VH-VL binders against Large ribosomal subunit protein uL10m (mRpL10). Designs and how they scored, part 120

Target 1, 224 residues: Large ribosomal subunit protein uL10m (mRpL10), of Drosophila melanogaster (Fruit fly) (q9vpl3)
Amino acid sequence: RGKINIQRPKAPHYERARVVAVTQPKYPELPKAKSCFKTRAERTQQQQENPYNEIIAREVRNWLDHSRLVAFFHLSSITADDIFRVRVQLHKQNLHLKSYGSKIIEQAVKNTRYEAIVPLFHSNHCIVFSPDPEKTAALLRIVRRVPQMVLLGGIVEETMLSRNQLVAYAQMPGLHAVQAQLVQTLSQAPGHLIQQLQAHQNSFVQVLDVHAKNQMNEETPKST

## First folded at step 7 (VH-VL)

Design e37 (from y85 with heavy chain D57E; framework fv_anetumab)
Fold by ESMFold2-Fast, scan of step 7:
Structure e37 (fold): chain C 224 residues (1-224), chain A 119 residues (1-119), chain B 111 residues (1-111)
Amino acid sequence: as target 1 above (224 residues)
Amino acid sequence: QVELVQSGAEVKKPGESLKISCKGSGYSFTDYWIGWVRQAPGKGLEWMGIIYPGDSETRYSPSFQGQVTISADKSISTAYLQWSSLKASDTAMYYCATSFYDWGEFDYWGQGTLVTVSS
Amino acid sequence: DIALTQPASVSGSPGQSITISCTGTSSDVGGYNYVSWYQQHPGKAPKLMIYDVSNRPSGVSNRFSGSKSGNTASLTISGLQAEDEADYYCSSYDSSSTPYVFGGGTKLTVL
């Protein structure tokens, strides 16, 4: 006997609604636009004069100030169902996946110690926040199964770390003192880290530009 | 050392209720899913369902949805598999196993609980 | 219950290599790198041998290796030994009906 699932049952819709409710931001002043997915209309609205930008930027600063773990990701095309499953698994580990426009992030971090991160957000991106830096290992274990999310770097205990430094941090024993020492030891100047991350993003942008130009001409039979 | 210890063998009659247990130790009980796997005599493994003890979220196989209840008590690090009314076809070995993902490997297994249902 | 397809039995001699296949569809084995393999000796609980197609847990012999091509995953056991005689089950994530599915199992006989 096989199983046939043609229609989406009520239970999955109920599960999704419930999970969305529990993953919703807890701060009372949060606007409705907090999805990782941006429609054309939402992008156009963000480009217009919008007083909500200051409110959202203030929320981003609040997340940065109250999160001891912040991880930055490049996000490739992913289905709504797949990112929803990722969000659910992250939330179970007290990891909160958020997406904000580049302009909002720039407003949030301008004139702060985090201003250097702005160039990371030129392309599609998501950020994961957590109050618990020991969850770095859980975060990396979850995203290992999400090839559409590429770790760019992060902030642990207010210290900027590269991808390799975050991986090293995640592999340390669970002693708080040892992990704090590692963060200090692995720390690099923000300019150096950003240069490495910008080089990676520029390479990706160049690949996308070449692909787009090739599509304007005759397409190659083999893609990617 | 991660260990899953299951309750002892059961012999029941059709129509009776039953609740078997699986106690986890040596790991963070609330950070892992606990699943139940059925193996009928001489047959292969059948995934029944899983529970996340941290929030009691459950996922069931369509074959077992409505036939069994999976629950967990995080205060004593114990998961349960329960039948309201047993059938002879429920005769099987039942394993509990832990997984970090609801779509991932079962990394540690209990020793199994043999359930025999006969008139 | 849509099980992944495995051969019912495979046999080999000590010191040889054998391969067990596990065939699914694009919604399970073919679509994801979340294939696991379990070893079960008679009367015992299953033991995880391979996860995420090719990774070995601590304590599993490097004689066991996993691979995947298209919709088919494979478990290869090299340097076959008498204690390898067991039932082997593959499993995978399934996006279409249930988050987890097992193969029908393969009995390995060491002759």
Scores: ipSAE 0.392, ipTM 0.676, lowest interface PAE 2.7, mean pLDDT 79

Design e38 (from y85 with heavy chain D55E; framework fv_anetumab)
Fold by ESMFold2-Fast, scan of step 7:
Structure e38 (fold): chain C 224 residues (1-224), chain A 119 residues (1-119), chain B 111 residues (1-111)
Amino acid sequence: as target 1 above (224 residues)
Amino acid sequence: QVELVQSGAEVKKPGESLKISCKGSGYSFTDYWIGWVRQAPGKGLEWMGIIYPGESDTRYSPSFQGQVTISADKSISTAYLQWSSLKASDTAMYYCATSFYDWGEFDYWGQGTLVTVSS
Amino acid sequence: DIALTQPASVSGSPGQSITISCTGTSSDVGGYNYVSWYQQHPGKAPKLMIYDVSNRPSGVSNRFSGSKSGNTASLTISGLQAEDEADYYCSSYDSSSTPYVFGGGTKLTVL
């Protein structure tokens, strides 16, 4: 009573761990009819009115703005101990694994350059942040041993990359050079030069421009 | 330009110790796995083990666990393969190689070190 | 010890296509998409030709392609050339024998 805990992100994690430890060997019990139940509509409305979502959304925006590498993953069923091991391995490489609800992600990226990522978060997901894009190869090496984490795509130096483009980016040593080349390829500066050399017609420049613009609405991630 | 330079050929007698080296250049040595592969004369490739130099995390093939020691010195970007007591059956070409993706896809290879063990 | 089974030899003529198989179990080739292929010319270090079943490193000809069906991975070389004559090795992650194993190798002869 009267106690205010405004650092809720820590309390839910602690509570969840204790609940799992206590209830793991037991079968679930059905709620009694006398319990106060909320309808689906009432529960949905309560979730939408959560005032702490904005605090967490602000945290997400800070991670996005501060990170030069952001990778998005679909997350299949995984134990708390297994995901903790992955977090420890990633942390050693200055890679920070975070999980946020889809509504919080939507609030965080609304009216920002990152708005295109919202569709990636309609199912179970997690995000890896790093200030160091040179760690992309280390990230992919670690997560390949975690079949529950499926790479969807990412952002490197503010450039949205598909799964295949992010894998290609990590392919070679000297990631700074590869990154610069990719950014140049997606910009209009090298496209303009190519078009000048082609005289008056250059479908390749148009295809690259269309591809860059469609990066936010990529439907099918396929290799070859 | 990524390059792995291995130490020169060795001729040893059974029971002697040996440590061969593999120096990496042109890449971030501590950020990639580096491994050792053995090839006996006229035979196929055998995966021996790998090390992640930044963490000194090592993984061995069961066939080589306890037979050899893999180590790395990140201050000089050099990986090592060591025997405490050589056997005639250790006669082989030994390759070092880096893995940019995962533990077993070796993208760049050293030139090889021939080790001959005979009495 | 060799965990993965490859044919000892395969042959073809210039311009033809050949396929080299690599057969394992559900704990290696069948269970994971971590199959790689290496080319080795006599007296030289191996060269990575394919990784992650079907991915090609930069600088490797598109005549080389990889695939997998069940417990068998395959390397296909199209438009066969004399310089393709070499030994080819497959490699896979092995969950029962951490972490990787090579196949026995296949000698490709271009006649």
Scores: ipSAE 0.006, ipTM 0.441, lowest interface PAE 11.1, mean pLDDT 74

Design e39 (from y85 with heavy chain D57Y; framework fv_anetumab)
Fold by ESMFold2-Fast, scan of step 7:
Structure e39 (fold): chain C 224 residues (1-224), chain A 119 residues (1-119), chain B 111 residues (1-111)
Amino acid sequence: as target 1 above (224 residues)
Amino acid sequence: QVELVQSGAEVKKPGESLKISCKGSGYSFTDYWIGWVRQAPGKGLEWMGIIYPGDSYTRYSPSFQGQVTISADKSISTAYLQWSSLKASDTAMYYCATSFYDWGEFDYWGQGTLVTVSS
Amino acid sequence: DIALTQPASVSGSPGQSITISCTGTSSDVGGYNYVSWYQQHPGKAPKLMIYDVSNRPSGVSNRFSGSKSGNTASLTISGLQAEDEADYYCSSYDSSSTPYVFGGGTKLTVL
């Protein structure tokens, strides 16, 4: 197809949009930094804190606070095309794959009940968030074909679960009361949970793959 | 009890329109992809396309893009394959099948719908 | 169109082992571990026999096994039985333009 642009572009109503925007009640924040005194600050050591890290850390805290399902993964080398494909499939199930630097995660969970997860992020990692904990089975089914993603554990209904506990949660039928009791029963002190989560990090793919396949068979009613 | 039930055999003339169906039961219809696979008489399997019923997102094989329309009605757990104008070369067995994701295996198959187009 | 290459036919006697090959490129079989195998008896819908190169669905005999080396996947049937006589199709994810492609199919004859 050749480009045939014989239509005259309509004049942008930019000036009118600008006037409307300006007349709306908007007030910019008053900047307080009025001057810089380099000579007065020459002997004062300034810490090189990145203010953007705090903004992103707040985003992470928001995801943690508003997600009823959070799953943590080790992430091996993966192509941009492959990870995009995975993100699309996860998004179809209301599962949101996010990647953040280790320092940002540490900053996000510092002084919270989730601080114990920090050791999980010493190497390449990613996190899947969802407002729907019933999607745990779907998550495990999707990631079984992504050997680059190794499940480390997660948080369900604000309770930290090991890989095996998260897998067990996924096997629950659609009975909410039983699922809630299981989460409470499987809950552990964060220190003990983290020790258990990292003990099997290198072999999680095989265990998850077998379990995800068994999970699908149990979820589907058998033919008569 | 996961089951895909397809509509009955069709005999049509070239130029006629046709819409065949695939009804899913025993599983969460909106959580699985539905694909359509064609098999001409005495020939192999040809992947035509897939749909995700939850949002009606579709992908087509280049060979079938523009030749057919795939759709789904999640309120009745039914997927459709439609032709606006049939050709004699459309004579084939048409299977629907489910997959949990669009790059994966088809784990449950319908019984097939035979479409015969002749004049 | 058929993107994956399979032999048109293969034959064996009861009790023998046979292997069916499925050859593609680095954009499908060679690039990913998403190879599946289907068995089709005359007049019936295909049945999934192998997925993710080497995994069997529940209810599939352990006589069926899968493997992959480079751009070629293989289905091996050990202890061949008369009921194994069928058409076998491989399939793979395809990153080049569409997410799914089938092989041309192989007719297995037992005696």
Scores: ipSAE 0.304, ipTM 0.640, lowest interface PAE 3.3, mean pLDDT 78

Design e4 (from y85 with heavy chain Y101F; framework fv_anetumab)
Fold by ESMFold2-Fast, scan of step 7:
Structure e4 (fold): chain C 224 residues (1-224), chain A 119 residues (1-119), chain B 111 residues (1-111)
Amino acid sequence: as target 1 above (224 residues)
Amino acid sequence: QVELVQSGAEVKKPGESLKISCKGSGYSFTDYWIGWVRQAPGKGLEWMGIIYPGDSDTRYSPSFQGQVTISADKSISTAYLQWSSLKASDTAMYYCATSFFDWGEFDYWGQGTLVTVSS
Amino acid sequence: DIALTQPASVSGSPGQSITISCTGTSSDVGGYNYVSWYQQHPGKAPKLMIYDVSNRPSGVSNRFSGSKSGNTASLTISGLQAEDEADYYCSSYDSSSTPYVFGGGTKLTVL
């Protein structure tokens, strides 16, 4: 334990694995150990994946039904260490970052009021859930620091909102009357809202493509 | 208004223990990281470590890991920096500062605590 | 020990513009847009002047601006004034060992 004159990375994957082991129980996404342990013993059945797809789809539906804030993001290539750092900071604000396959999301929301979100997940994506809609400002503050995560839209108090509407919601005072008025105003013309969410996804995919090309040609990454 | 108030100057001898404090007010104490920054006489700023008071998640610079202990008491909105056995090389100004991110800027700074360790 | 590289000193006259550089590696300044700049007057605590490479906190003069190219971030002070005389420190996220690192500091003298 001498004074270090240069950077000396200790086995960060090992240390991070230990941190993950203690923090994973705080992420309410996994079934009980006994059930999981028995399932793991039967690996051949696991390869069929149909029972596990439905279990995960049920988890997604549970998150959607019990979260008053849901935000959808396009996710560009990001290292495991960087996304873990973001996940930990989000968790401290009671924001839960989840990643699910597009097919599982489609199965989860089929025949529900959320079915309209499926087109948002045709590319790499992730979702942030929270029981607390007042955390929208904290969420956007965190995501502003993660250029690989591009906000597409979300659901606040069971109302679908575009990116611009979520940003507007985040800037509102925490007054119940003001929030209720905003949600009521923004919830008009649901078909138009879905088009706005898709337009943001397409627009930001184009912005990400330009940003990626600029980063490839430029030695200094640009902030977005 | 956000304010960080640090404990007063300390004069100690080598081998003595010390615990200095940083009391936050005017913001949600449990929603921000508190960092400690050292500045030896006539030298630059050195990041020592940070703590998230909401869950006591604490991270140290490799240079200070095992040399100091950072803690916080959220019931009185106070963070602490502690030495079990001071050395003359610990003589420095110590600042606390708040950050929303463990990878982000320090928004607000305390006035500093001067620690002098001499025989 | 490990720190971002800044010039030890820089000087200018009132009304001029000066630039202070901050050079790191791809694991800190070059890899992320989380560069901050702090101003410290003698005997006082540091004050945040710039964050996220180029953003100014409320209350900071628009004479202060930040930029980044490759592994080097820069703080530019335009219309230099006597009260700008201070030590300036850059800082960045560091992905390789610590979540945070400071530069060695630059003493700005206004002649």
Scores: ipSAE 0.569, ipTM 0.789, lowest interface PAE 1.7, mean pLDDT 80

Design e40 (from y85 with heavy chain G54Y; framework fv_anetumab)
Fold by ESMFold2-Fast, scan of step 7:
Structure e40 (fold): chain C 224 residues (1-224), chain A 119 residues (1-119), chain B 111 residues (1-111)
Amino acid sequence: as target 1 above (224 residues)
Amino acid sequence: QVELVQSGAEVKKPGESLKISCKGSGYSFTDYWIGWVRQAPGKGLEWMGIIYPYDSDTRYSPSFQGQVTISADKSISTAYLQWSSLKASDTAMYYCATSFYDWGEFDYWGQGTLVTVSS
Amino acid sequence: DIALTQPASVSGSPGQSITISCTGTSSDVGGYNYVSWYQQHPGKAPKLMIYDVSNRPSGVSNRFSGSKSGNTASLTISGLQAEDEADYYCSSYDSSSTPYVFGGGTKLTVL
């Protein structure tokens, strides 16, 4: 239904405005465009190299640079009201849910050590950012209630972690112990970590295929 | 150890104002929602509303909107339930309980505050 | 005002298994896996027994289990003991008009 509260027309209006204000993304103003004649070829090249995408890519890089916790999710179909409720709960824990096009993500991480994450964003996705890595446990507790968000992996203290490694990180008793664990994990398996992230993505695709086939099979009448 | 300690029993007359309290300890008070649940004598549990103490984001059941006020003071880790004018029908046990989610289970409960409104 | 339907009472003998149902709609029990169960002894505050349909908090006996089918959630108590005699309430998230609703409650009598 998507309504905050159908029995109170004014209360839903005010509550919705609060949620939108809390979760609204902040974007820098686009540079002033000075009108000048452009050839067809110049317009085509400028549209292909969209300056808007570059500005948003800078914003993504800023989030990556200033966030000690970054988590990547596949996002299945979810109602606007449900996702806004999730965004509000995340925001209360200093967790910031953002969604960017795959082109923008690719542009943001190009020529960085995180370029390997690009394949994770070829399907519907969202990203959660936080300056506080201790909030990993809170993040996982919140997404436990959101089956439409499937954890793919993340970055903690500038180190790429698989889904299982993020779950383990959330259960660690202190920051100093976690730093030692991350160093050990990194030394043991840089190729294994990337392979785990790609295997997780492939496993998720397989789960989706099985789910889709099951849904299709249940929709067809059972032949006797 | 998580504890929610509620204020003592109250006996009031119709038309009087009342404010009862729920003090949290042993956890991060500003990271959890606090809800209020009413139980009239011999009746079941009724959800009244919830508040997030960090920013005072408050949500009410339609049955209780405008009838009560929920508030919190994060500096003393205390949530409140307030009536401007009590009615005999407000006679009930009032529980506070904490939840990590506004849509979630109540993990920890206060002992309850009995409010009796009679002439 | 009670959105979720529970039987008013259920009874059993020590050692038996009993089940308490909780029926709602597609906007609450049927639409979400956010069903909880609470136990309340006379004069005491409720205690969380089950959350998210089937999960037990630390310290809750394995004799308590939860399940859901369509619009109906169920609490099952196996190996029934005298101490289980109490009122039981289900609850769920509600997407329609309130974020949270309780069932009417079920009084469990042992013997």
Scores: ipSAE 0.368, ipTM 0.673, lowest interface PAE 3.1, mean pLDDT 79

Design e41 (from y85 with heavy chain I50E; framework fv_anetumab)
Fold by ESMFold2-Fast, scan of step 7:
Structure e41 (fold): chain C 224 residues (1-224), chain A 119 residues (1-119), chain B 111 residues (1-111)
Amino acid sequence: as target 1 above (224 residues)
Amino acid sequence: QVELVQSGAEVKKPGESLKISCKGSGYSFTDYWIGWVRQAPGKGLEWMGEIYPGDSDTRYSPSFQGQVTISADKSISTAYLQWSSLKASDTAMYYCATSFYDWGEFDYWGQGTLVTVSS
Amino acid sequence: DIALTQPASVSGSPGQSITISCTGTSSDVGGYNYVSWYQQHPGKAPKLMIYDVSNRPSGVSNRFSGSKSGNTASLTISGLQAEDEADYYCSSYDSSSTPYVFGGGTKLTVL
């Protein structure tokens, strides 16, 4: 269905938080220098030497450095109003939804242990940051009602987790020692985990390609 | 570990007020919705409404809007269901329920509070 | 409240398989993969048996399985046992009027 709308995103909470957010914004502002960037043509001409990419990459590194929970999502077409509603719901749980270009992500994680995540951002994406890993369950609850956001994986306590591993982490009760042991156990196969994250992205791309081809070929609604 | 403990059975007359409770333990009380479900004698389950204790936002089923009030006190991890004036038709078992793991509709249920309204 | 349609009763013999249907519309069962099934023994609170159409919580027997086709969800109980005798309720997310709607319930009798 086009123009997918979020029908049940915890609307009473959302409307109250939305009013507060409008009167007292809590989002960080981009540097003023960025708003003075001259033209689209000028930005394109200075593609590799663009100083604003470096400023944004620094913001991404700051988010990564100060967040104990980072979750990666594929983002399908979504209206500005719908994404604003999701951002407000997430912010109530100290979860910060950010979108960055793939080149900026690459610059931010280059020469870090997280460089391997770059292929994950080849398609349309967004990232959720939080200083509190206990909010993973709240994050997945909110995103469950947003079909345009598909969980790809994440980082918890500096450990890369696949989609399934992040879901398993979220299901743990609030006993810190047990959660720490789970993260430690899940971190014992780093090579396999990176392959899983990349495989999920590749599988999703393959599903999109097959879907597009099937949409092109099929007239009959179902294959009874 | 997750537990919902409800108040004891009540016997009331029509027109009386009543407030029943549901105390949560073993989880972060303010981070999950708590719902109330009614079951009239010999009948099925009816969702009445829910509350998010963190900011006291409430949602009600159209059938119960204005008939009951749902509230919560996060300092003692307790949710409430209240009537200002009971009717004989309010005779039912009342359950509170929440989803600690966000993977189902209601993973954890209270034991139920039987409310009998008779003249 | 008859939001989702279930048969009032079903019956089976020990060792057999039984299926309970739950029929709604495109705004509930047909529109979302948020169908749950509950088991209720007399005098007890409901117990979650199935969530998200086909998933089982930890501790629920694999004899219980869920499925969905169009606007109809189904709970199947294989290897029927005496302790399975109970009332079964389906529930779904509902985008039209309330966030949750329950089925009318099905009484399972084990002969």
Scores: ipSAE 0.006, ipTM 0.442, lowest interface PAE 11.5, mean pLDDT 74

Design e42 (from y85 with heavy chain I50F; framework fv_anetumab)
Fold by ESMFold2-Fast, scan of step 7:
Structure e42 (fold): chain C 224 residues (1-224), chain A 119 residues (1-119), chain B 111 residues (1-111)
Amino acid sequence: as target 1 above (224 residues)
Amino acid sequence: QVELVQSGAEVKKPGESLKISCKGSGYSFTDYWIGWVRQAPGKGLEWMGFIYPGDSDTRYSPSFQGQVTISADKSISTAYLQWSSLKASDTAMYYCATSFYDWGEFDYWGQGTLVTVSS
Amino acid sequence: DIALTQPASVSGSPGQSITISCTGTSSDVGGYNYVSWYQQHPGKAPKLMIYDVSNRPSGVSNRFSGSKSGNTASLTISGLQAEDEADYYCSSYDSSSTPYVFGGGTKLTVL
């Protein structure tokens, strides 16, 4: 145990004022951006220092290039056994659940038409890939029974769809040509789409965070 | 319209082999689990196991592991429950039922196959 | 395998509400929202009445409702009718040794 110098005063008033300013409540969304977000320069430096990231980014690009269905999810706390069970059930429907770091996703989609999806991956996330867009209904049927997985949106036949548009697509009967036409019809305003997906993500994360905090307070009444 | 049609009633002696069937129609046979549920006379429901016909992934209740074999034939959309050597305690009604999830409900049921094993 | 705990019998008069309990552990009923209820009339196959604790399949009367608190799930039948007389079974996903488990069953008598 180190000795405590009681005779030496603690931080000056200036330093205490600084600590108070740093701990001051931040505006909504700002704490999330600062806690989960690294600058592009920091990401570029890390990628240059770790060439392994480029190998995994190429894997992600291959999944995107060979999948006609890609769905994005927020992933709440879930046990390893439970997510494994979900992964196995999805795999039986030719649906492939993958998790990648946000830095790797950014590297994978940089300079592609999908670069706009990067903001969706600030928090815990996972992606489901399939070569078969007709499996969208099966995907939604499976994940509706997994409350820890929250649909954010997806890409069908190279077209970005919001959560609501993806749900609508799943309810439509499909021939390949009809499916492609319907996807194009649903996706007339893609700019608003990404913002709607991000708003839903932030709202849901906030609701889940409040719920989790309430449960933690009930389970652990004392702080350690 | 989803339908499960099971084979007819069986009367057997102890030691004999038996294979009963459950034919599915009106749905994608390879996309659903098919389970077997036993109900002894005057008793409740007991889950025996199920199979996913698409890849033949089969799971058994510990009580029935090694006592029965569950299989499926995708070409005729039929699942099977088989005993190599029947016992008097195997006397029961046997139901087949489908589930889309291996953690979920059985949404469609067959009419049942009565198996009687007596000497 | 070990069955979920249900009362052996329950009874009620026409128009009353009755509740059937289904008690398990944290590895089944308490740990997951994958509880189902089945109705079985004498000589017939079981029929799914409730899935995922409280959801009704198409064609099932809204008189049937489900709920869960801790390790106990409940099936409630309101406006009891003669045709409700049947055996009722609960079931749940089980994360331990068995992926699926049924309750022992409850005989409902409409007096």
Scores: ipSAE 0.599, ipTM 0.807, lowest interface PAE 1.7, mean pLDDT 81

